# VH-VL binders against Uncharacterized protein C11C11.01, part 5

Target 1, 160 residues: Uncharacterized protein C11C11.01, of Schizosaccharomyces pombe (q10200r209to368)
Amino acid sequence: LTKLDRAKLEWLIQGLNCEKGSIGNLLCFAVEHVNNHVEITDAFLKEFFNDQPTDDTKVYDDDYINERGEKKLSLIYLMNDILFNGISGTSLVWRYRFSFEPHVERLLDDLYLFSKRLGGRIKEDIFCKKVVKVIEVWKTWIAFQEETLERAWRNFSGNT

## First folded at step 18 (VH-VL; from k1 with light chain Y101W)

Design r5
Fold by OpenDDE, fold request of step 22:
Formats: C-alpha cells, sequence, structure tokens
Structure r5 (fold): chain C 160 residues (1-160), chain A 119 residues (1-119), chain B 112 residues (1-112)
C-alpha cells in the first residue's frame, strides 16, 4: 500500500464501530485493495490485539473494556463480510481467506478470554452470542478449512 | 416507575401454542431484559427464558425446543410462545424485568397470568 | 444444570423469633467476574415474587434490615432476625451465575 492508503486504512480502522456504514467503508477499502490483503490483514490483527496487556500493573476501566468489545466485534463483523464476499465469488476477495485462516484460532481464543473481562455474566453472554452467530455463518458457508474451524470452535464453545 | 403486565388467553387446548404478551409501561424497555418464569399450581418457580434488548435470548433446556421469546421495541412488548402444550404447562406465567450488572436482578414482576391447558 | 436445594422446605416460627433458611448449590456459584449471583425472593400469599437479596448478601431497596444473606461457593443462608407476620410466604433462592437459571424448591414460612 502507498503511504496515503495506509493512512486511510488506519483512519478507517480507528473509526470502526458496529454501524453498517462504518464496516462498509472499510469493507470497500479491503475489496479495492485486495492485492494487498496480507498487509490489510496485518493491520486488522494489530488493531484486534491492541488491548493485550503490556504492563501487569495496567488496569482497564469498564468504559475501555466496553469500547474494546465493540471494536473487536466490529472487526469480526468486517472479517465476516470480507469472507462472505470472497465466498460469493466477488472479485478476488477470496484471497483474504488465506490471510485470515492462520489466525482464526487465536482470534477466537482472544474473544473468549476477552468475554471474561466484561463486567458480568450478562454482558459476557451477549458478547459470546454475537461471536457464535458469526462462527455459525463461517461453518455454514465453509469459510475456512473444516479442521481449522472445528478446532477454533471447540476451543471457544468448550470454554463457554 | 416501570410496570409489567402479562396478557393472553387463560385457556389453551393441548397441542396448541400458548402465546403471552408482557407489556411494559412507565418507561423504555431499553437497557433491560425480560425473563419469563412460570409456576404450576402449588409448585415452585421455573425459569423459562430471558430476552435482552439486543434480541439475544437464553432458554431453559427443558422447554428450549418449544419456546420462543421475542421483543417488539416499538410497542414495548415482549412475547412468549410455547408450542405443543400439555397439561404440564398449566401454570401462572410471570414476566420479570432485570438490568445489566450491577443491577442485574429481577426487581419488577408482573402480576402473572394463569394459563390452563385443557380440552 | 445447577441444582438448588433448600432446607427446610417448611418452617413455623413464633413472631419475634429468628428464622434461617439454607440454600445449597450443586456447584460453585462464583462467576469469573468475581461475583456470586445468588438471589433470594419472597412470594407472599397471592402475590408475585419479590426480590429480597442479591449477590448473596445485598438487601434490595426497601427490604428491612432484619433480612440478611450470607454464604459463599455452594452454601448460602437467608436469616430473618425477628420474624413478623408480613414475612409469611414462600422463599426461593435462585442462581443466575450460569444458564439455565434455577430456583430452589422454596421454603414455606408460617407463623405459629
Amino acid sequence: as target 1 above (160 residues)
Amino acid sequence: EVQLQESGPGLVKPSETLSLTCTVSGGSISKYYIAWIRQPPGKGLEWMGTIYDSGETNYNTAVQSRVTISVDTSKNQFSLKLSSVTAADTAVYYCAKGGYEPDYYMDVWGQGTMVTVSS
Amino acid sequence: DIVMTQTPLSLSVTPGQPASISCRSSQSLLHSDGKTYLEWYLQKPGQSPQLLIYEVSNRFSGVPDRFSGSGSGTDFTLKISRVEAEDVGVYYCMQDTQYPWTFGQGTKLEIK
């Protein structure tokens, strides 16, 4: 990607939320720059894992956790939309399957662990339900290799 | 002050679908969940399911295959449908309101509505 | 499913005397968030259930201080320091730590 494209990508990721328009804009960018699917996936992953502890003494407040929850869900929804476009045969978007597939297990593992950081079982349950719905779509449409998705699902559901 | 009122037919025939409505008044249903609890005559309380404002639901495994809970935000109403009813489904049905943590508990209950399953 | 077991199932108490109800869960009710989601409800005759205690020991608004909850893990207790006539009804413990939410059998409190 060009410097300008990277800046735009970063801006889109930073502003990403669960609103359809927000996800749609980044989806369009991802589709437009499908030849750079690896770099885009890397940017995706960087943001997704941005809340991982770097300092043992760092305490996150509830607002931060809620915001990160929405960010993670938004990213997963984006991922889902990208994959769906790939499965439907739209352009060369199917290439994203290869860039995302190696990370599916750790993404779901993170989501599971993150759900435990939410303030209470109700929020946790709602969060997990939203994730499960996405996983079910992936299973139905065979978005990833069956073995990979089965492992990821087992780890997520077995602990839920 | 938020109030809940259950409504529906007091009599349902076996094999039919029981349909109840919980009407919320005195406030918005946003940021709350509604739980359905039933109580057979002379027996204890049984949780049937919960629906959140987001539409997510959880059901009791004992009735999961027959129960559907839904929300109509435009009407401030929650619905319970229980299919293939039998005499065992005769009970007083309650809807109860709860919130998110820390105010997660069911602090407001409807008066309950008696439903008898009989031919 | 978590099974909630109450003891006793019925008790008769003289007004002014204390009462104690036990509730045992088949597994720990401690949630990963560090909270224990155990509630006590009272259903007075001819009425809907009403919340008394939440999170094991917190009295709900308007609940008299003669009611107290305690316990941890799998063993919980509701105590009434001085039973009054208005306390007559069926008491239920309930866990909502995990689905499905489950109630105890209920404990019927009567006045002698």
Scores: ipSAE 0.815, ipTM 0.936, lowest interface PAE 0.6, mean pLDDT 93
Fold by ESMFold2, fold request of step 22:
Structure r5 (fold): chain C 160 residues (1-160), chain A 119 residues (1-119), chain B 112 residues (1-112)
Amino acid sequence: as target 1 above (160 residues)
Amino acid sequence: EVQLQESGPGLVKPSETLSLTCTVSGGSISKYYIAWIRQPPGKGLEWMGTIYDSGETNYNTAVQSRVTISVDTSKNQFSLKLSSVTAADTAVYYCAKGGYEPDYYMDVWGQGTMVTVSS
Amino acid sequence: DIVMTQTPLSLSVTPGQPASISCRSSQSLLHSDGKTYLEWYLQKPGQSPQLLIYEVSNRFSGVPDRFSGSGSGTDFTLKISRVEAEDVGVYYCMQDTQYPWTFGQGTKLEIK
């Protein structure tokens, strides 16, 4: 990526939210720059895992935790849109599957552990249900490792 | 100040689908859920299910194969549909509102609407 | 499903006297987040249920301080220190620790 492209990528990631327009802008960037899928994936992962420490003695701001939850969801929705766009027959965009695939288990495990920090069982249930919908798309269309997806699906679904 | 009002047909024939609406009015509402609770005549309360304002649902296992709860955010309306009804579904149906944590409790209830299942 | 069992099912009380209603759950209501989600509702004659107590012991806004809740694990109690005429109705405990949410059978409180 050029220096300008990296600045644009960081700007899009920092501003990413769950609004369709926001996700769409970064999706377009990812499609336009598919040759740089590794660098774009790395930037995604950097933001996804940029959490404050979970030290039991620290007091975390509820607003911060809620904002991190929305950011993590927006990133997962973006990833889902990138991967789904790639299965629509654009061979170059399929490369994102290969750059994300090594990280899927870690991403899902982090989402599950994070769901326990949301500060309430209703907030947790909503977050988990939104993640389950993404996992179901992946099980149907994306076909990451089946055991990883089934374990995550069971975790997020609970015994409801 | 938030108000809830249930509405529906009052009388439904066996095997048909019961369809109710909960209309939310009064004040600005953000981040909440609607629960549906029913009470057969002379009996206790039964939770049917909840729906979050974002559309996700939970259903009572006893009715989950027959119940659908949905939201139309443009109309501030929540719907309950219960298929294949029998006389056992005769009850007063309430909608109730709760918030997200910390104010998770159901603090606002509608007046209730009676639904009778009879041929 | 968590079964909620109330005792007594009916209670007749002289005004000014205390009343106590027990609620027992078939399994612990302690959630993995460390909180216990047990509520008490009153349904006055001809009215919708109204919230009295949430999270075992917290009075909802406007509920008189003669109402108190206590308990832990599987055993919970609603106490009314001095019953008044306006307290007549059916009292329900409810758990929302896990789905499905379940109510007790109700306890009818009457004035002697």
Scores: ipSAE 0.485, ipTM 0.808, lowest interface PAE 2.5, mean pLDDT 88
Fold by ESMFold2, look of step 18:
Structure r5 (fold): chain C 160 residues (1-160), chain A 119 residues (1-119), chain B 112 residues (1-112)
Amino acid sequence: as target 1 above (160 residues)
Amino acid sequence: EVQLQESGPGLVKPSETLSLTCTVSGGSISKYYIAWIRQPPGKGLEWMGTIYDSGETNYNTAVQSRVTISVDTSKNQFSLKLSSVTAADTAVYYCAKGGYEPDYYMDVWGQGTMVTVSS
Amino acid sequence: DIVMTQTPLSLSVTPGQPASISCRSSQSLLHSDGKTYLEWYLQKPGQSPQLLIYEVSNRFSGVPDRFSGSGSGTDFTLKISRVEAEDVGVYYCMQDTQYPWTFGQGTKLEIK
């Protein structure tokens, strides 16, 4: 990516939220720049795992935790749109699938561990149910390793 | 100062679907859930399911195959649909509201609406 | 499913005397977050249930201090230190530690 394109990417990632328009803007960027799918995936992962360090005794960091939760969900919704919402086309989807696939287990594990930090069983249940909806899409399309998806589905849905 | 009011038909025929609405009034709220609870005449309370304001649901496994709970937050309305009803579904149906942590408890209840299943 | 069992199923109390209602769950109500999600409700004749106590022992806003809750694990108790005429109705314990949420069968309190 050029310096200008990288600045645009970072701006889009920083502004990403769960609203359709915000996700759509970054999706269009990803489609336009598909030849740079590895760099775009790396920027995605950097933001996804860019959690601010929190000491073990800090109980009332609710605003940060809520904001990080929404960001992680928005990133997962973006990933889902890139792969499954028809805008990218078949050949474009395969490129992003290859760049994301090595990271799927780590993404899902992080989401599950993060869900435990939300500060209550109702908040956790809501977050997990939102993630389950995405996992069910991935299972339906047999998008990633079956064992990984089934384990994540059982974790987030509370099934054994 | 939130108020809840259940509404729907008082009489439903066996094998049909009962449909109820819970209307939320008296204030603006966010980060809450609505639960549906029923009480057969002279009997105890049974939780049927819960819906969060974001639309996610939990259902009692005893009725899960027959129940659907949904929300229209633009109208402050929640619905309960129960398919394939029998006389055993005759009850007063309540909706109740709780918040997210720490105020998770059901602090507001509707007055209830009686539904009789009979031919 | 967690079965909630209340004892007694009914009681008749002289005004001004204490009352005690037991609620036992078929498994621990202690959640992995360290909290116990046990509530008590009162349903007065002809009315909807109203919340009395949440998280075992916390009185809901406006509930008189003559109501108290206690217990842990599987054994819980609601006490009324001095019963008044307005306390008549059916008392339910409820757990929402895990789905499905379940109620006790109710305890009817009457004034004799």
Scores: ipSAE 0.543, ipTM 0.806, lowest interface PAE 1.9, mean pLDDT 87
Fold by ESMFold2, last read:
Structure r5 (fold): chain C 160 residues (1-160), chain A 119 residues (1-119), chain B 112 residues (1-112)
Amino acid sequence: as target 1 above (160 residues)
Amino acid sequence: EVQLQESGPGLVKPSETLSLTCTVSGGSISKYYIAWIRQPPGKGLEWMGTIYDSGETNYNTAVQSRVTISVDTSKNQFSLKLSSVTAADTAVYYCAKGGYEPDYYMDVWGQGTMVTVSS
Amino acid sequence: DIVMTQTPLSLSVTPGQPASISCRSSQSLLHSDGKTYLEWYLQKPGQSPQLLIYEVSNRFSGVPDRFSGSGSGTDFTLKISRVEAEDVGVYYCMQDTQYPWTFGQGTKLEIK
């Protein structure tokens, strides 16, 4: 990626939210730069795992955790769109699938551990139900390792 | 202050679908849930299900095959539909509001609406 | 499902005297987050239920201090230190530790 492209990628990731327009903009970037799928995947992972420690002395701890949860969801929704919507061509899908596949277990484990930081059973239930919807899409398409998806589904499915 | 108002038909025939609406008023409201609770005449309270303002639901397993709870956030309205009703579904139906943590408890209840199932 | 059992099912109390209502659950109400989600409601004649106590022992806003809740695990108690005429109605315990949320069968309180 050029310096300008990297700056645009960073800007798109920083502004990413769960709105379709926001996800669509970054999806278009991913399609346009498919040859750089490894670098784009690495930027995705960097933001996904960039959690700020929670500290009871910080004024905005609960607000930060809620906003962080929305960011993680938006990233997973983007990943889902890259891999499974009808706009992505077969070669594009296989390149991003290869880039993401080694990280799927880590992503799902992080989401589960993060769900425990939300500060309550109501907030946790909502987050887990949203993640389950994505996992069910991945299971329907028989994406990724079945044992990984089944374990994650069991964890998130509301057996709490 | 937040207020809840149940509405719907008071009489429903057996095998038909009971449809109720809970309207939430009294200001801008986010990060809350609506629970539906019913009380047959002279009997206790039964939780039927809960819906979050974002639309996710939990249902009582006793009625889950027949119940659907939904939200229209543009109207601040929550709906309960109960299909294939029998006389056993005759009850006062309440909606109640709770928050997200730490104020999770159901602090606001509607006045209730009586639904009778008979021919 | 967690079954909630209240005793007694009916109380008759002289004004000014204490009252006590027991609620027992079929399994522990201690959630994995360390909290116990047990509530008490009062339904006065002809009215909707109203919240009295949440999380075992916390009085809801505006509830008189003559009401107190206690207990842990599977055994819980609502106490009224000095019963007044406006306390008449049916008292329900409820758990929302796990789905489905379940109520006790109710305890009717009457004034002698």
Scores: ipSAE 0.540, ipTM 0.803, lowest interface PAE 1.9, mean pLDDT 87

## First folded at step 19 (VH-VL; from e1 with light chain E55Y)

Design e5
Fold by OpenDDE, look of step 19:
Structure e5 (fold): chain C 160 residues (1-160), chain A 119 residues (1-119), chain B 112 residues (1-112)
Amino acid sequence: as target 1 above (160 residues)
Amino acid sequence: EVQLQESGPGLVKPSETLSLTCTVSGGSISKYYIAWIRQPPGKGLEWMGTIYDSGETNYNTAVQSRVTISVDTSKNQFSLKLSSVTAADTAVYYCAKGGYEPDAYMDVWGQGTMVTVSS
Amino acid sequence: DIVMTQTPLSLSVTPGQPASISCRSSQSLLHSDGKTYLEWYLQKPGQSPQLLIYYVSNRFSGVPDRFSGSGSGTDFTLKISRVEAEDVGVYYCMQDTQYPWTFGQGTKLEIK
C-alpha cells in the first residue's frame, strides 16, 4: 500500500464500529486493494488483538470492555463480509480467505475468552449469540477447518 | 414511568396463530429487554421468551418451534406470535420489562391479556 | 432445564405472625459473572405479578422491610416477619441465571 492508502486504512480501522456504513467503507477499501490482502489482514489482526494487558487481579473499566467488544465484533463482521464477497470466485477477493484462514482459530479463541470478560449475564449472552451467527455462516459457506468451527460453535452456544 | 400494555384478540381458533402486541409508553425501550410470560387459568407462571434491545431472542424450548418474538422500535412495540395453538395455549399473557445489570430483573409488568383458544 | 421447587405450596398465616417460603433449584444459580439470578414475585388476587426480591436478597423499590430474601447456590428463602392482609397472594421464585428461565410452582398465602 502507498503511504496515503495505509493512512486511510488505519483511519478506517480506528473508526470502525458495528454500524453498516462503517463496515461498508472498510469493506470497499479491502476490495479495492485486494492485491494487498496480506497487509490489510495484518492491520486487521493488529487492531483485533490490540487489547490492554490482561491482569486477572485487575478490574477493567466497563466502558473499555464494551468498546473493545464492539470493536472485535465489528472486525468479525467485516471479516465475514469480505469472505462472503469472495465466495463467488469471480473476483480476487477470495484471496482474503487464505490470508485469514491461518488465524481463524486464534480469533475465535480470543473472542470466547473475551466474552467471559464481559460483565453481566445479558451482555455475555448477546455477544455470544452474535458470534454464533457468524460462525454458522462460516460453517455453511466458508471452507474453514470444520473442527475449529464446531468447537467454537459449541463454546459460544454454551454446549461445552 | 414506563408502562406496558398487552393487546390482541381474546379468542383464537385451534391451529391458528396467536398474535399479541406489547406497547411501551412513558419512556425509551433502549437498554431494556422484554419478556413474555403466560399463565393458564388457575396455574403458575411460564416464561415464553425474551427479546433484548439488540434484537437477540431466547425462547422456551417448550414453545420454541411455534413462538416468534419481534420488536418494532419505531412504534415502541413488541410482538409475540404463537402458531398452531391448542386449548393448552389458553392463558393470560403478560409482557414484562427488565434491564441490564445491576437492574437485571423484571420490574414492570403489563396488566396481561386473556387469550382463549376455542373452536 | 433448572427445576424450581417451592415449599409449601400453600400457607395459612395469622396476621402479625411470620411466614417462610422455601425455593430450591435443581442446579446452582450462581452465574459465572458472580451474580445469583434469583427473584421473588408476588401476584395478588386479580393482579399482575410484581417484583419483591432480586439477586436473592435485594428488596425492590417500595417493598416493605418485613420482606427479606436469603440463600445461596440451590437453597433460597423468602421471609415475611409480620404478615399483613395485603400480603395475600401467590408467591413465585424465579431463576434467570440460565435459559430457559423457570418459575417455582407458586405458594399461595392466605390469612387465617
Scores: ipSAE 0.807, ipTM 0.921, lowest interface PAE 0.6, mean pLDDT 94
Fold by ESMFold2, fold request of step 22:
Structure e5 (fold): chain C 160 residues (1-160), chain A 119 residues (1-119), chain B 112 residues (1-112)
Amino acid sequence: as target 1 above (160 residues)
Amino acid sequence: EVQLQESGPGLVKPSETLSLTCTVSGGSISKYYIAWIRQPPGKGLEWMGTIYDSGETNYNTAVQSRVTISVDTSKNQFSLKLSSVTAADTAVYYCAKGGYEPDAYMDVWGQGTMVTVSS
Amino acid sequence: DIVMTQTPLSLSVTPGQPASISCRSSQSLLHSDGKTYLEWYLQKPGQSPQLLIYYVSNRFSGVPDRFSGSGSGTDFTLKISRVEAEDVGVYYCMQDTQYPWTFGQGTKLEIK
């Protein structure tokens, strides 16, 4: 990626939220720069795992919870759109699938651990249900390892 | 003050669909959940399901295959539909409102509406 | 499903005397967020249920201080220090720690 493209990617990631327009802008960037799918995936992962340094057992405050939770969901929605939205195309899907596939279990495990730190039963349930909807899409399309998706589905749906 | 009122038919025939409405007044629909609870005559309380303001639902496993809870945001109304009813579904049906943390408890209840399943 | 077991199922109390209602759950009600989602409701004759106690021990607004809740894990108690005529009705404990939400069977409180 050029200096300007990296700056644009960072700006798009920092501004990413769950609104369709925000996700669409970064989706278009990912489509436009598919040859740099590894670097884009790395930037995705960097932001996804960019949690505020805290004790690993702490419950987060509302402002942090809202910001990080929305960011993690928006990144997962973006990933879902890259892989399963018709605008992305089949060839582009295979390149991004290659880049993301090694990280899917880690991403899902992180989402689950994060859900336990939301500081409320209702907040956790809403977050988990949003993640379950994405997992169900991935299961329907047989996108990733069945065992990984089924375990995550059980965890997030409360069927353990 | 938030107020809840259930409405619907008092009599439903077996195998038909029971349809109830909970109308919310005097407050905001944001950051609240609505729960449906029923009470057969002379018996205890049974939770049927909930819906969050964001639209996500949870259903009691005992009725999950037959129950649908939804919201009409334009009318501040929540609905419960229970399909394939039998005499065992005869009960007073309540809607109740709770908040999100730290107010995650059902602090407002409707008056309840009696539904009899009979033919 | 978490089973909520209340004892006694019926209680007859002389006015001014204390009353105690036990609620036991088949599993711990402690949620991973550190809260215990155990509530007590009173259903007076001919009325809808009304909230008395939330999070085990917090009195809801307007509830007289003669009502108190206690307990942890699987064992919970509602106490009324001095029963009055207005306290008659059916008391329910409820958990909303996990789905499905479940109520105890109810305890009918009457004045002798």
Scores: ipSAE 0.404, ipTM 0.750, lowest interface PAE 2.9, mean pLDDT 87
Fold by OpenDDE, fold request of step 22:
Structure e5 (fold): chain C 160 residues (1-160), chain A 119 residues (1-119), chain B 112 residues (1-112)
Amino acid sequence: as target 1 above (160 residues)
Amino acid sequence: EVQLQESGPGLVKPSETLSLTCTVSGGSISKYYIAWIRQPPGKGLEWMGTIYDSGETNYNTAVQSRVTISVDTSKNQFSLKLSSVTAADTAVYYCAKGGYEPDAYMDVWGQGTMVTVSS
Amino acid sequence: DIVMTQTPLSLSVTPGQPASISCRSSQSLLHSDGKTYLEWYLQKPGQSPQLLIYYVSNRFSGVPDRFSGSGSGTDFTLKISRVEAEDVGVYYCMQDTQYPWTFGQGTKLEIK
């Protein structure tokens, strides 16, 4: 990516939320720059795992946790939209499948652990349900290798 | 202060769909979850389901196949639909408001509305 | 489903005397978040249920201090130190640790 494109990518990622327009803008960018799918995926992952250090003795700010929850979910929704476009289309967007696949398990593991940080059964349950819905879509459309997704699913489900 | 009021037909025929509305006043529905609880005459309380501000729902497995809970934010109303009703569905139906953690309990209840299933 | 079992199902109490209601769950109500989601509700005659106790032992706002909740794991107790006429009704324990949320059978409190 050019310097300008990187800046735009970072701006889109920083502003990413669960709103359709927000996700859509970044989706468009991802599709337009599919040849840079690895770099874009890396930026995705960087933001996804950009959490404050976990301290079990620390009480986290609810606003911070909620914001991070929304960010993680929005990223997963984006990932889902990218993959969906790659599966159904004739575009080169399918390349993102290969960029994301190696990270699916650790993404779900992180989401599981994060769900425990939400500090309540309701929030945890809601968060997990949203994640599960995305995973089910991935299963239905065979977004990833079956073995990988099954393993990721079992880990997520078994821990919940 | 938040208040809840259940409304709907007091009489439903067997096999039809029971439809109730919970109207929330005095506050935003987005701040709370709404649960539906029913009580057959002379019997105890039964949780039917809960809808959260996210739109996510949880249902009692006993009625899951027949129950749908939804929200109309524009009207500040929650809806309960129970299909294929029988006499066993005759009950007082309550909606209750609950908070999210750390205040995850049902602190405000509606007055309840009696629904009789009869031919 | 978690089964909630209350005992007794009915009790008659002289005003000023204490009352105790037990609630047992078929499995632990301790959630992984460290909280125990056990509530007590009172349904007075002709009224809707009202919250008395949440998280096992916390009195809800406006609830008299004569009400107290205790317990852990699978065994819980609601106590009324001095029963008053206004305490007449049916008491329900409820768990919402796991879905489905479940109520006890209810305990009917009457005044002698």
Scores: ipSAE 0.793, ipTM 0.920, lowest interface PAE 0.7, mean pLDDT 93
Fold by ESMFold2, look of step 20:
Structure e5 (fold): chain C 160 residues (1-160), chain A 119 residues (1-119), chain B 112 residues (1-112)
Amino acid sequence: as target 1 above (160 residues)
Amino acid sequence: EVQLQESGPGLVKPSETLSLTCTVSGGSISKYYIAWIRQPPGKGLEWMGTIYDSGETNYNTAVQSRVTISVDTSKNQFSLKLSSVTAADTAVYYCAKGGYEPDAYMDVWGQGTMVTVSS
Amino acid sequence: DIVMTQTPLSLSVTPGQPASISCRSSQSLLHSDGKTYLEWYLQKPGQSPQLLIYYVSNRFSGVPDRFSGSGSGTDFTLKISRVEAEDVGVYYCMQDTQYPWTFGQGTKLEIK
C-alpha cells in the first residue's frame, strides 16, 4: 500500500463503527486494494486485539469496554462483508479468506473471552447473539474449519 | 415519559393465532427491551419472551414453539404472536420495558389486555 | 428452569406492623458478571405490576424507604418495616439471571 493509502486505511479503521455507511467505506477500500489483502488483514488484527487502556491503568472503565465491544463487532461485520456480502469473483474471496483463515479460531476465542468482560447479563447476551448470527453465516457458506465454528457456536449460544 | 399500551382482540377462538401489539410512546429509547408477561385469571405471572430494541429475542421454552415476538422500529411497536391457542392461554397480557445495565429491570408496564380463548 | 418459591403465600398485617416475605430460588442467582438479578414487584388491586426492588436490595425510584430487600445466593427477603394501607396487593419475586425468566407464586398482603 502507498503511504497515502496506509494513512487512509488507519483513518477508516479508527473511525469504524457498526453503522452500515462506516462499514461500507472500509469495504470499498478493501475491494479497491484486494492485492494488499495481507497488509489490510494485519491492520484489522492490530485494531481487533488492541484492548489496552490508553492511560495504562489495570482497571478498565465501562465506557472503554463498551467502545471496544462495538469496535470488535464492527470489525467482525466488516470481515463478514468482505468475505460474504457484496463480494464477487473467486480471486477476491480467496485472497481475504487466505489471509483471515489462520486467525479465525483466535478471533472467535477472543470474542468469547471478551463477552465475559462486558459487565452485564444483557450486554453479554446481545453481544453473543450478534456474534452467533455471524457464525451462522459462516457455517452456511461452509467457511473455515467446521470444528472451530461449531465450538464457537456452542460457546456463544450457551449450548454445550 | 415513556408509556406502553397493549392492543389486540379480546376474544380468540381455539387453534387460532393470538396477535397483540405493544405501542411505545413518550420518548426515544435507544437501549431497552420489551418483555411480554401474561397472567391467567387469579394466577401468577409468566414471562413469555423478551425482544431487544435491536431485534434479538429470547423465548420461554414452555411456549417457544408457538410464540413469535417482533419489532417495527419505525412505528415504535412490538408484536406478540401466539399460535394454536387453547383455553390455557386465556390471560391478561402485559408488555413491560426494561433497560440495559445498570438499569436491567422492568420499570414500565402497560395496563394489560385481557385475551379470552373460547369457542 | 429456576424455580422461585415464596413464603408465605398470604399474610394479613395490622397497619403499622412489619411484614417479611421470603423468596427461595432452586439455584444461585449470582451471575458470572457479579450481579444477582433478583427483583421484587408489587401488583396492587386492579393495577399492573410495579417495580419495588432490583439487584436484591436497590429500591427503585419513588419506592418508600420502609421497603428493603436482602439476601444472596438462593435466599432472599423483602421487608416492609411499617405496613400502610397502600401496600395491599400481591408481591412477586422474579429472577432474570438466566432464561427463562421466572416469578415466584406471589404473596398476597392484606390489611387485618
Scores: ipSAE 0.475, ipTM 0.783, lowest interface PAE 2.4, mean pLDDT 87

